VHH binders against q75qn6r703to848. Designs and how they scored, part 3

Target 1, 146 residues: q75qn6r703to848
Amino acid sequence: KPSMIQENLFIGGGLAARSIYTLQHLGITHVLCLCANEIGQSDTQYPDLFEYQNFSITDDEDSNIESIFQEALDFIKHGEETGGKILVHCFEGRSRSATVVLAYLMLQKKLTLLEAWSKLRKVHRRAQPNDGFARILINLDKKCHG

## First folded at step 11 (VHH)

Design v02
Fold by ESMFold2, fold request of step 14:
Structure v02 (fold): chain B 146 residues (1-146), chain A 123 residues (1-123)
Amino acid sequence: as target 1 above (146 residues)
Amino acid sequence: EVQLVESGGGLVKPGGSLRLSCAASGFTFSSYAAAWFRQAPGKEREFVSAITRGGYTTYADSVKGRFTISRDNAKNSLYLQMNSLRAEDTAVYYCAAYRGWSYYKTAQYYDSWGQGTLVTVSS
């Protein structure tokens, strides 16, 4: 099931993203999928019900996840501006989705990495960016906050 | 009226290259995700490549490393550079657009389609 990070922002895995009635009950309107190649879109995504942003990012230490941060953040901001609620998910809800949520908290909400991490881990204990993603987040923290 | 018009198809030898173009009109192209699909004789239309409104690109496994999708929003145009062409790339290639943020790998989700341009790879 999705974890609520803030009123309008949720994180989860592939099972959460497939639980359409749960998403509708939570008021989810926007779904950011980081694992499009790992799911069957015709069986798991419903463009008439939710607005989607799809990426195919592998959970490997050398994956260039930073390349999609700005587009992902733009999508989340769009959902917030329209009064919607956003689910950010990958397949396991552990690494890719956590990385994007942490980047969002740091870049949009101006949290340090430590503050963002603490906030995320309190509601989503599964969060564990892989080592390459962690390095990207550490470098981002230095650029934003010294 | 929303229009997508492909061009650049033709006959090419194996190992050759072609560049396909798709001219968009009648809508704000920069607000759309765009994709290339292809349909070989007797086959269903299949995904080739997509580019989101923000520039994220993705490719079918069969064309990765050989094809490059790009867009020029100032010219309302979508491109597909096809290198190292093979006989199995022979198909009618279609330009498609979706009025949302996302790309999809299935044809059923796209709002607008071009007429197609034929690419034939043979000796």
Scores: ipSAE 0.368, ipTM 0.716, lowest interface PAE 3.1, mean pLDDT 90

## First folded at step 12 (VHH)

Design w04
Fold by ESMFold2 at other seeds, look of step 12:
Structure w04 (fold): chain B 146 residues (1-146), chain A 123 residues (1-123)
Amino acid sequence: as target 1 above (146 residues)
Amino acid sequence: EVQLVESGGGLVKPGGSLRLSCAASGFDFSSYAMAWFRQAPGKEREFVSAITRGGYTTYADSVKGRFTISRDNAKNSLYLQMNSLRAEDTAVYYCAAYRGWSYYKTAKYYDSWGQGTLVTVSS
């Protein structure tokens, strides 16, 4: 089951992304997938029902997840502007999706990392960016807030 | 009407290079994800590379490190730089477009296709 971070934004894993009737019931219109290399697109994605953005980011400390932040945030912003609801997911719903959600909260909603972390953990206790992603977020926090 | 026109194919020796172009017209190019597929005789079309509307690129394992996809939204053009060509790269190369944010590795989701350009790699 996806966790609701705010009315228009949800986080989850691969199982949540495959629960099509649940996503439709929640009003999900946009799906941001960070694990396209780990799923069979023909069997798990339905472009006639949802707008997708796909990335293949590994959950490794050395993965350059920051490289996709701008395109991911643009996709989320587009979903919000059209009145839609967005699911951000990776395979486990733990590291990659949490990292992108935290970056969104910091860059778009202007939260500090501590504020964003607190907000996310209240609804999604599984959230745990890997150590490399955590370093990226700490550096982002410094750039945004000094 | 939507048109995709490939060019730049030809005969090259193994180890050589070619640059393919795809000229797009009749739609808002910048709002589309773009891809290259290829088809060898007797085979199904297979994914080569894609670039999303935001510039994210991905490649089939067989071409990674040798091919580079790019787009120029101001010129409504998609490109494929093909280096270190091998005999198994011989195929008709197709430009494909999808109205949406994502790429897909299967051909069935793409809305529009070019007529193809032949690349032959032979000594």
Scores: ipSAE 0.331, ipTM 0.668, lowest interface PAE 3.2, mean pLDDT 90
Fold by ESMFold2, look of step 13:
Structure w04 (fold): chain B 146 residues (1-146), chain A 123 residues (1-123)
Amino acid sequence: as target 1 above (146 residues)
Amino acid sequence: EVQLVESGGGLVKPGGSLRLSCAASGFDFSSYAMAWFRQAPGKEREFVSAITRGGYTTYADSVKGRFTISRDNAKNSLYLQMNSLRAEDTAVYYCAAYRGWSYYKTAKYYDSWGQGTLVTVSS
């Protein structure tokens, strides 16, 4: 089951992304997938039902997840502006999706990393960016807030 | 009319390089995700590489590190730089366009396709 972070923003894993009836019931219109190389798109994605943004980011400390932040944030912002609801997911719902959600909260909602982390963990205790992603987020926090 | 026209195919020795181009017309190129697929004789069309409207790139494992996808929105063109070519890369290469935000590794949701350009890697 996806976790609701805000009225229009949800986080989950691959199982949540495949739960089509649940997503439709929640009113999800946009799905941001960070694990496209790890799933069978024909089996798990339905472009006629949802607007997708696909990335293939590995959950590796050396992965440059920051490189996709702006395009991911643009997609989330578009979904919000059209009145839609967005699911951000990776395979396990723990590291990659959490990292992107935290970056969104910091860059678009102007939260500090601590504030974003508290907000996310309240609804999604599985959140656990890997150490490399955590370093990226700490650096981002410093750039945004000194 | 929406058109995609591939060029740059040909005969190349193993280890060689080739650059494919895809000229696009009849649509807003910068709003589309673009991809390369390939098809060897008697085989199904397979994913090679994609680039989203925002510039994110991804590659099939078999070409990763050897092929580079790029786009030039000012020229409405998609490119595939192919280095360290192998016999297994022999195929017709197709340019594909998807009007949505991102890419798919399967062919079924791409809106438009080019005619293909043949790449032959042989001694």
Scores: ipSAE 0.366, ipTM 0.694, lowest interface PAE 3.0, mean pLDDT 90

## First folded at step 13 (VHH)

Design x01
Fold by ESMFold2, fold request of step 14:
Structure x01 (fold): chain B 146 residues (1-146), chain A 123 residues (1-123)
Amino acid sequence: as target 1 above (146 residues)
Amino acid sequence: EVQLVESGGGLVKPGGSLRLSCAASGFDFSSYAMAWFRQAPGKEREFVSAITRGGYTIYADSVKGRFTISRDNAKNSLYLQMNSLRAEDTAVYYCAAYRGWSYYRTAKYYDSWGQGTLVTVSS
């Protein structure tokens, strides 16, 4: 089951992303997938039902996940502007999706990393960016907030 | 109507390079995700590379490090720089377009296709 972070934003893993009935009942209209290489798109994605943004980011400390932050945030903003709701997911719902959600909260909602982390962990305890992603978020926090 | 025209294919020796182009017309090129697929004789059309409308690039594992996809929105053109070519790269290469945010690795979601350009890698 996806976890609701705010009225228009949800986080989950691959199982949540495949639960089409649940997503439709929640009013999800946009799905941001960070793990496109790890799923069978033909079997798990339904472009007629949802708008998708796909990235193939490995859950590795050396992965440059920051390189996709702007495009990911643009997609989330687009979903919000159309009155839609967005699911952000990776395969396990732990590291990549959490990292992008935290970046969104910091860059768009102007939260500090600590505030964003507290907000996310309250509804999604499995959130755990890998150490490389955590360093990226710490550096982002310094750039945004000192 | 939407039109995609590939060019730049040819015969090249292993280790050589080619640059493919795809000229697009009849749609707002900058709003589309673009992809290259290829089809070897007797095989299904397979994913090579894609570039999203926002510039995110993705490659099939078999070509990563050797091929570079790019786009020039001012010229409505998509490119594929192919270096270190191998015999298994021999195929007809197709330009594909998708009106949407994302790329897909399967051909079935792309509804605009070029006629293809043949790349032959042979000694």
Scores: ipSAE 0.421, ipTM 0.741, lowest interface PAE 2.5, mean pLDDT 91
Fold by ESMFold2 at other seeds, fold request of step 14:
Structure x01 (fold): chain B 146 residues (1-146), chain A 123 residues (1-123)
Amino acid sequence: as target 1 above (146 residues)
Amino acid sequence: EVQLVESGGGLVKPGGSLRLSCAASGFDFSSYAMAWFRQAPGKEREFVSAITRGGYTIYADSVKGRFTISRDNAKNSLYLQMNSLRAEDTAVYYCAAYRGWSYYRTAKYYDSWGQGTLVTVSS
């Protein structure tokens, strides 16, 4: 089940991403998938219904998730600017998707990491970036806000 | 009209290298995700590598560490540098394009295809 972070932005896991009726009912138009290497794209993705952005990021502390932040945020911004709604998901909806959502809130919505974390945890208690991703977010926070 | 033209294939000994090129025309190259697929005789077309419009690259496990995909948007060209070639790399290599943000590992979503270039790895 996707969690609504704000009007146009949702977070979830692989089960939420496959629940096509639910996504259509919520008005989802864009799907950002961080776990393309862990799903069967032919069986779980529907490019005729949704616009997708796919990354294959492993949920390991040394994964270079920061390398995709700009492309991911550009996709989210595009979805917002066209009046669409975006689902950001990974396999479990816990670490990778949370990390990208936090980066979005910090970089695009100008929140501190603490503000972004509080906002996300209120609606999505599963959120738990791995320690490597957390370090990336802490460093990002320092660069953006001091 | 949309065209994708592969070149650079040929006969190479095991351990050798080749660089494939794909010249694109008839569409806004920079807004497309690009991919390489390959097909050996009697087998299904299989994913080799892709690069998104934003530069994110991905590889099939069988070629990771040996192949490097790249694109040059100014030249409307896609490349595949193939090193440490093996007999199992023998196939016709196809350039593919998808209008959109994403890559896909399955061929069915790609909008445009080249005619292919043959790579033969043999002694």
Scores: ipSAE 0.369, ipTM 0.720, lowest interface PAE 3.0, mean pLDDT 91
Fold by ESMFold2, look of step 13:
Formats: structure tokens, C-alpha cells, sequence
Structure x01 (fold): chain B 146 residues (1-146), chain A 123 residues (1-123)
């Protein structure tokens, strides 16, 4: 099931993203997919029902996930400005999606990493960025607050 | 009206290079995701590469490391630099546009298409 981080923002895995009726009942309008290379787009994505942003980011410690932060945040802001609700997901809902949500909370909501982490873990206990992503978030925290 | 016009195709030897261009008009180019597809004789149209409105690029595995997609929003133009060309790259190459944020590897989701430009890789 998707976890609600705030009224207009949700996090989940690939199974949550495929639960179309659940997403519609939650009022999801925008889906940010970080695992497009791991999902068959033609049979799992429905552009007539949802606005999509797709990235193909591997869950490797060396993956440059930071390179997509600004575009991902722009998509989330776009969903908010249209009055929509956004699902951020990867395959397992553990590392890539958590990393992007934490970056959003830090850059857009001005939280420290510790504050963002506490907020996310309270509703989504499986959140666990890989060690490389964690290092990226720690460096981001220093740039924002140190 | 939306128009996409490809150019730059031609005959090239294996190992050679070619640069395709797609001139766009009739829409807000900077707000669209753009893609290249190709179609070889007797085959379905297949994904080559895409670039989102924010500049994120993706490539089919068969062209990764050899092809480079780029866009110039000031010139309303999409480009495909093709290096280390192989016989299996022979196809008509199509420029495609999608009004939304995303790229898709499936042709059916793209709103607008160019006429195509032929690339032939032959000894």
C-alpha cells in the first residue's frame, strides 16, 4: 500500500503503482516512477488516467540519483500547483523513492535530513536509502544547513 | 499546427557517424518530451532515445554509448548524434513529441510524429 507522507504526497513500490483503483480512490493524479526500466510501461502505466514522470535509476551506490533531483522536484511541485496528489515510487519502495522524498522534504520544505527522516519513517518504516544515496543526502544537508 | 521535420539521413559505412536533426514548429517545444524512434523494413517501430523537458536522457540498450540525444530549445530543434554505426542501425528514423512530462519506450503514447529520415549503413 502507498504510505501518506503528507496529504498530497505518497510513497510506495511497484505493486502500489499498479493498484490503479486504490490510486484513483486516494485521488492520486501524478505518478513519479524511478524504476521505468524495471516496469513494463505498456501494461503497467496508464497515461490517460495519471500524469507520469519516468526515470530509469538503478539502486546502486554509484548511481547518480542527485542528477534527477531538480526535475523530480519540479514534477512534484507541478502536481501540487494543479491541486493534484503525487505518488513517488520505485520497485520496492525502499531506497530510490525514499531518497527522492527525503530530498524533496529537505529542498522544498526546508527540513534538515534528520527532520525529513523522522517524518518519513513515521509513516513508511521500510524506507532505507542505500549507502551511496545516504551519503548524497548527508552532503545535501550540509549544503542546506551547514 | 504541430510539425516535426527530420533531416540528416543518408548512406554511411559501418563505423561511421551521422547527425540527425528535427525541426519543430506549431507548439511550445520547451514543454514537450522528445524522442527518436526507428523502423527497419519489415519490423515494428522501435524506441531509440528520448529527452524529457528537463533534459533527462534515456537510450535503448542497443544504442547506448554510441548515440547521443540533445535538444536546443532556443532553436526548437532535437538532435541525434549517431556514432559507430552498424548495419542493424539501418532504418527510417522518426522524431516524436509527447505533450506530457514523461518519456515512453512505446510509440503509441506519442502525440506527434515527423515524416522520417532514412539512414542506411552499408559497405
Amino acid sequence: as target 1 above (146 residues)
Amino acid sequence: EVQLVESGGGLVKPGGSLRLSCAASGFDFSSYAMAWFRQAPGKEREFVSAITRGGYTIYADSVKGRFTISRDNAKNSLYLQMNSLRAEDTAVYYCAAYRGWSYYRTAKYYDSWGQGTLVTVSS
Scores: ipSAE 0.413, ipTM 0.744, lowest interface PAE 2.7, mean pLDDT 91
Fold by ESMFold2, look of step 15:
Structure x01 (fold): chain B 146 residues (1-146), chain A 123 residues (1-123)
Amino acid sequence: as target 1 above (146 residues)
Amino acid sequence: EVQLVESGGGLVKPGGSLRLSCAASGFDFSSYAMAWFRQAPGKEREFVSAITRGGYTIYADSVKGRFTISRDNAKNSLYLQMNSLRAEDTAVYYCAAYRGWSYYRTAKYYDSWGQGTLVTVSS
């Protein structure tokens, strides 16, 4: 149930992250979880099967999601460099995961926010960063592109 | 072989402060996620705080705003600054290491542990 953004990059919600057989079939090796405070790690995460990076970011307009962008991007890059595939997920697959994917596309793949948004929405119509996250992304776009 | 040695524990009055240190050796410290756990008498070892290899920090709700975790990769050291200490903070504090990117709130996934340092908060 994850959506494929690029050959090695997927986005989804908590249900996708718990669907272990689906993730293995897709060749997922790395899981970036933005909602670690909303899940039971012992019941839903399998460090013997996947490499995890966990953050506890709330889906609130005042959450400082930008503070984790660099570490998240480093994790995604590491997964790509080792030949792996990465799932980026939050609880609903709507706001936090979309925000991090958009930041990745802008910072690593050099897309403008508009280009990144178009690319993500093509495969993941649920994507909708909250208004605070959207402002963070708009500011990032200005810093990167003008 | 991985070795973790905690220090800085002691007796302190309520409202006081302590700084714990964990000296690491026998591994590439910068490639590990690090955590503090604590264990009070008769209780299970509980999560206190963690810091990922990239510097992301997380805290148990009971200590958030009072404790600050940090790491110094050049000194192979992990720290816990504990402020506004309360009687319920009394416990043996353990340093833990996980070779990987992530923190975990359960002790189950951590590969290596120190021997612990006792913190007592009492009048």
Scores: ipSAE 0.421, ipTM 0.743, lowest interface PAE 2.6, mean pLDDT 91
Fold by ESMFold2 at other seeds, look of step 13:
Structure x01 (fold): chain B 146 residues (1-146), chain A 123 residues (1-123)
Amino acid sequence: as target 1 above (146 residues)
Amino acid sequence: EVQLVESGGGLVKPGGSLRLSCAASGFDFSSYAMAWFRQAPGKEREFVSAITRGGYTIYADSVKGRFTISRDNAKNSLYLQMNSLRAEDTAVYYCAAYRGWSYYRTAKYYDSWGQGTLVTVSS
């Protein structure tokens, strides 16, 4: 099941993203997928039902996930501005999606990393960015808050 | 009316380079995701590369490191720089446009297509 972070923002894994009736019940309108190369898009995505943003980010310490932060945040803001609700997901719902959600909370909602982490872990206990992603988030926190 | 016109195809030896262009008109180019597909004789169209409206690029495994996609929103143009060409790259190359935020590796979701430009790689 997707975890609700805010009224209009959810996090989950690939199984949550495929649970179409659940997503419709929750009012999800936008899906940000970080694992597009790990799924069969024609078999698992429904462009007539949801607006998608797709990235192919591997869950490796040396993956440059920071390179997609701005585009991902723009998509989330677009969903919010249109009155929609956004699911952010990767395959496991653990590392990549958590990293992007934390970046969103820090950059858009102006939280420190510690505040963002606390907020996310309250609703999504499996959140665990890999060590490289954690390093990226720590550096982002320093840039934003010293 | 949406129009996509490819150019830059031709005959090239293995190891050579070509640069394809796709001139777009009839829509807000900057708000579309753009892609290149190719179709070899007797095969289905296959994904080559895409670039989202925000500049995120993705490549088929077979062309990674050899091909570079780019876009110039001021000129309503999409490009594909093809280096280190191989015989297996021989195909008609198509420019495609998708009105949404995303790219897709499957051709069926793209709503606008060019007529194609032939690339032949042979010695």
Scores: ipSAE 0.413, ipTM 0.744, lowest interface PAE 2.8, mean pLDDT 91
Fold by ESMFold2 at other seeds, look of step 15:
Structure x01 (fold): chain B 146 residues (1-146), chain A 123 residues (1-123)
Amino acid sequence: as target 1 above (146 residues)
Amino acid sequence: EVQLVESGGGLVKPGGSLRLSCAASGFDFSSYAMAWFRQAPGKEREFVSAITRGGYTIYADSVKGRFTISRDNAKNSLYLQMNSLRAEDTAVYYCAAYRGWSYYRTAKYYDSWGQGTLVTVSS
């Protein structure tokens, strides 16, 4: 159920994050959760199996998701550098997780927004940042590449 | 040995302010997520606030906008600035630590705990 964006980076929703057997078989070692307030951490997270980074970002157009980009990117980079594989997820795997993955591709992999979008959409057709998040990404693209 | 020592509790009138500190020793403070929990008489420990190793902060809904968590890695210290205090904030406040990047809202995942500092909000 997780979509593979690149060798060590995956995107999904809450169901993918709960599918422990699938995550273990994929070799996932790190889980970045953007929807910690929307899940029961005691029932759905397993710190003895995976390293977690949790954020509580609402999927609202005025949510300041940009405020967590640096910490999220640091976590992804750490997972990659240790030879691990990272799942980035939110509740639906549609808006918040897509936004963070796109930001990662733009800021760390130096892709334009168009390039990052094309790469993500090839493997994860559900990706659809909300309009506020899309504006954040467009502004980021202009600042970095225009 | 990991040690967490809270201080700064006391008696304060409703609407007042108080700043709690937690001094940490015996571990690499910057590598840990830190949290405040509280326990009122006859109740279970409840989540108040957390700050991750990277500085992301979160708050229980009941304290959001009134409390501010912060950390100073150079001083191995965690803080909780409590403003606009209410009678229902009366509790023993505990500092907690978790090795790793994450925070958790339940007490069961935290490895280390302080002995607590009492905050009493009364007329």
Scores: ipSAE 0.402, ipTM 0.745, lowest interface PAE 3.0, mean pLDDT 91
Fold by ESMFold2 at other seeds, fold request of step 14:
Structure x01 (fold): chain B 146 residues (1-146), chain A 123 residues (1-123)
Amino acid sequence: as target 1 above (146 residues)
Amino acid sequence: EVQLVESGGGLVKPGGSLRLSCAASGFDFSSYAMAWFRQAPGKEREFVSAITRGGYTIYADSVKGRFTISRDNAKNSLYLQMNSLRAEDTAVYYCAAYRGWSYYRTAKYYDSWGQGTLVTVSS
């Protein structure tokens, strides 16, 4: 089940992301997938119904997830500007998707890492970036807030 | 009208290199995801590589580490640098465009295709 982080922004796992029923009933229009390498796109994605952005990011400490932050941010902003609702997901909705959502809250909504973390954990208790991703977020927090 | 024109194919020895180009016109190139597919004689068209509108790249396992996809939005051009070529890379290479943010590994979703450029890897 997707968790609502704010108006127009949701976080979840692969099971919710492949459910047309779930996506349509939540009013999701845009789907940001971080785990395209772990799904069968032809059978689990529906480009006729939803706008997608796909990345293949492994949930490993040395994965360069920061490299996709700006493109992910641009996609989320586009969804918001068009009046849409965005689902950010990875396979289990725990590490990769949480990391991107936290980066979005910090970069776009100007929250500190602590504020973003509190906001996310309140609605999505599965959130648990891996240690490498956590280090990336800590460094980002320092760059944004001194 | 969307047009995609591939060039740069040819005959090359195993271990050699080629650089493919795809010139695009008739659409806002920077807003499209771009991909390379290839088709060997008697085979189905298969995914080679893609690059999203924001520059994220993805490769088929068979070419990873040997091929590099890139795009130049100012020149409306897509490129494929092909190194360490092997006989199994022999195919017609196609440029494809998808009007959207994402890449897909299946040819099914791509809106526009070039006519192809032949790459032959042989002694």
Scores: ipSAE 0.439, ipTM 0.759, lowest interface PAE 2.6, mean pLDDT 91

Design x01
Fold by ESMFold2, fold request of step 14:
Structure x01 (fold): chain B 146 residues (1-146), chain A 123 residues (1-123)
Amino acid sequence: as target 1 above (146 residues)
Amino acid sequence: EVQLVESGGGLVKPGGSLRLSCAASGFDFSSYAMAWFRQAPGKEREFVSAITRGGYTIYADSVKGRFTISRDNAKNSLYLQMNSLRAEDTAVYYCAAYRGWSYYRTAKYYDSWGQGTLVTVSS
């Protein structure tokens, strides 16, 4: 159920994140959760099996998701450097996780927003950042490439 | 060798403030996530606040807007500024450390704990 963005990077929702056997089969070692306030950590997270980073970001147009980009990208880079594979997820796998993946592709892989969007949508059709997150990404694109 | 020592607790009237400190030693403080938990008489230990190694902060709903967590990696110290205190905040407050990237709202994942400092909010 997680979608593969690139060899070491996956995106999904809460159902994908709790599908532990699937994640182990895919070789996932690191899980970035953007919806920690919306899940039962004791029931859905397994620190003995995966390295986690947790954020509690609401899927609202005025949420300051940009504030966590640097720490999120540091976690993804750490997972890559250890030879691991990373799942980025939120509850629905639609807005918050898509936004962070797009930011990663733009900031770390140097894609334009259009290139990052095309890459993500090919493998994860439900990707749909909310309008506030989209504005953040558009402004990021201008800063990086305009 | 890991030691966490809380201080700053005491008796305070409702509406008052306290600042808790936790001095850490015996580990690389900057590589750990840190948290405050509290335990009132007859209740389970509950999450208050956490700060990740990268500085991301999170608060329990019951304290959000009133408490501020911070860390000083140069001094190996964790802090909790507690404002607008209420009777319901009366508890023993514990400093906790986790050697990973994340925070957790459940006590079971934290490996290191202090002995606690008592905060009493009473008129």
Scores: ipSAE 0.466, ipTM 0.773, lowest interface PAE 2.5, mean pLDDT 91

## First folded at step 15 (VHH)

Design y02
Fold by ESMFold2 at other seeds, look of step 15:
Structure y02 (fold): chain B 146 residues (1-146), chain A 123 residues (1-123)
Amino acid sequence: as target 1 above (146 residues)
Amino acid sequence: EVQLVESGGGLVKPGGSLRLSCAASGFDFSSYAMAWFRQAPGKEREFVSAITRGGYTIYADSVKGRFTISRDNAKNSLYLQMNSLRAEDTAVYYCAAYRGWSFYRVAKYYDSWGQGTLVTVSS
């Protein structure tokens, strides 16, 4: 169920993140989890198989998801530099993971918000940042492009 | 040889404060995620707080707002500031280290452990 955004970057929900054999078959080596407080780590995460970055970000309009963008981007860059593939996921695969992927495309790949949105929606129709996250992304776009 | 040595435990009254330290040696401290766990007699070791190698912090619900985790990579040290202490905070507190990016609430995922420091909260 993970959607491929680019060669080494995937997006999904909690079900995709728990599908260990699928992730191994796809060559996933790094998993960025935005919903660590919503999952049972002992039965859903396998540190011997994958490198994890965990955050506990709620899908609320007032959550400061921007605060973790730099650490998340550093993790994705590291996975790419080692030749690995990265899954970015939240629980539903709709809002938090989409927001982080859009931020990555804007900050690291230098896309405008419109370009990043078009690229993501083409492969992952479920993507829908909540209104607070959308405002964060709009402000980020303004800071990057005036 | 990886070594983690906790200190700063002691006896304190309810509502009081303590600051725990964990001195690390024998590894590149800045490349590790660090955590505090605690264990009361007859109970299983439980998660208290963690800090990733990048500085993201997380807390168990029971201590959020009262405890603050921090790290000083230059001093190879991990800290836990404990405020508004309660009787249920009484436990041996353990420093734990994980070679990787992230935190886990699951004790078995951590590679290295200290010997612990006792915190007793009683009137």
Scores: ipSAE 0.516, ipTM 0.794, lowest interface PAE 2.1, mean pLDDT 92
Fold by ESMFold2, look of step 16:
Structure y02 (fold): chain B 146 residues (1-146), chain A 123 residues (1-123)
Amino acid sequence: as target 1 above (146 residues)
Amino acid sequence: EVQLVESGGGLVKPGGSLRLSCAASGFDFSSYAMAWFRQAPGKEREFVSAITRGGYTIYADSVKGRFTISRDNAKNSLYLQMNSLRAEDTAVYYCAAYRGWSFYRVAKYYDSWGQGTLVTVSS
């Protein structure tokens, strides 16, 4: 089951992303997938029902997840501006999706990393960016807030 | 009318290089995700590489590190630089376009295709 971070933004794993009727019931219109290389798109994605943004980011310390932050945030902002609701997911719903949501909260909603982390963990206790992603977020926090 | 025209195919020895081009017209190129697929005789059309409207690139495992996709929105052109070519890269290469935010590795999701350009890798 996806976790609601705010009224238009949800986080989950691959199981949540495959629960099509649940997503439709929640009013999800946009799906940001960070694990496109780990799923069979023809069996798990439905472009006629949802607008997708796909990335293939591995959950490795050395993965350059920061390289997709701007494009991911643009997609989330577009979904919100059209009145839609967005699911951000990876395979496990733990590291990659949490990292992108935290970046969104920091860059778009102007939260500090500590504030974003607290907000996310309250609704999604699985959240646990890997150590490399955590370092990226810490550096981002310094750039934004000193 | 959407048109995609591939060029740059040919015969090359193993280890060699080729650069494919796809000239696009009849649509707003910068708003489309673009992809390369290939098809060897008797096989299904398979994903090679894609580049999203925002510039994110992905590759099939079999070509990663050897092929580089790029786009030039000012010239309405998509490119595929192919290095370290192998016999198994022999195929007709197709340019494909998707009007949307994302790439897909599934050929049926793309509705605009070029006619293809033949790449043959042989000694």
Scores: ipSAE 0.459, ipTM 0.750, lowest interface PAE 2.2, mean pLDDT 91

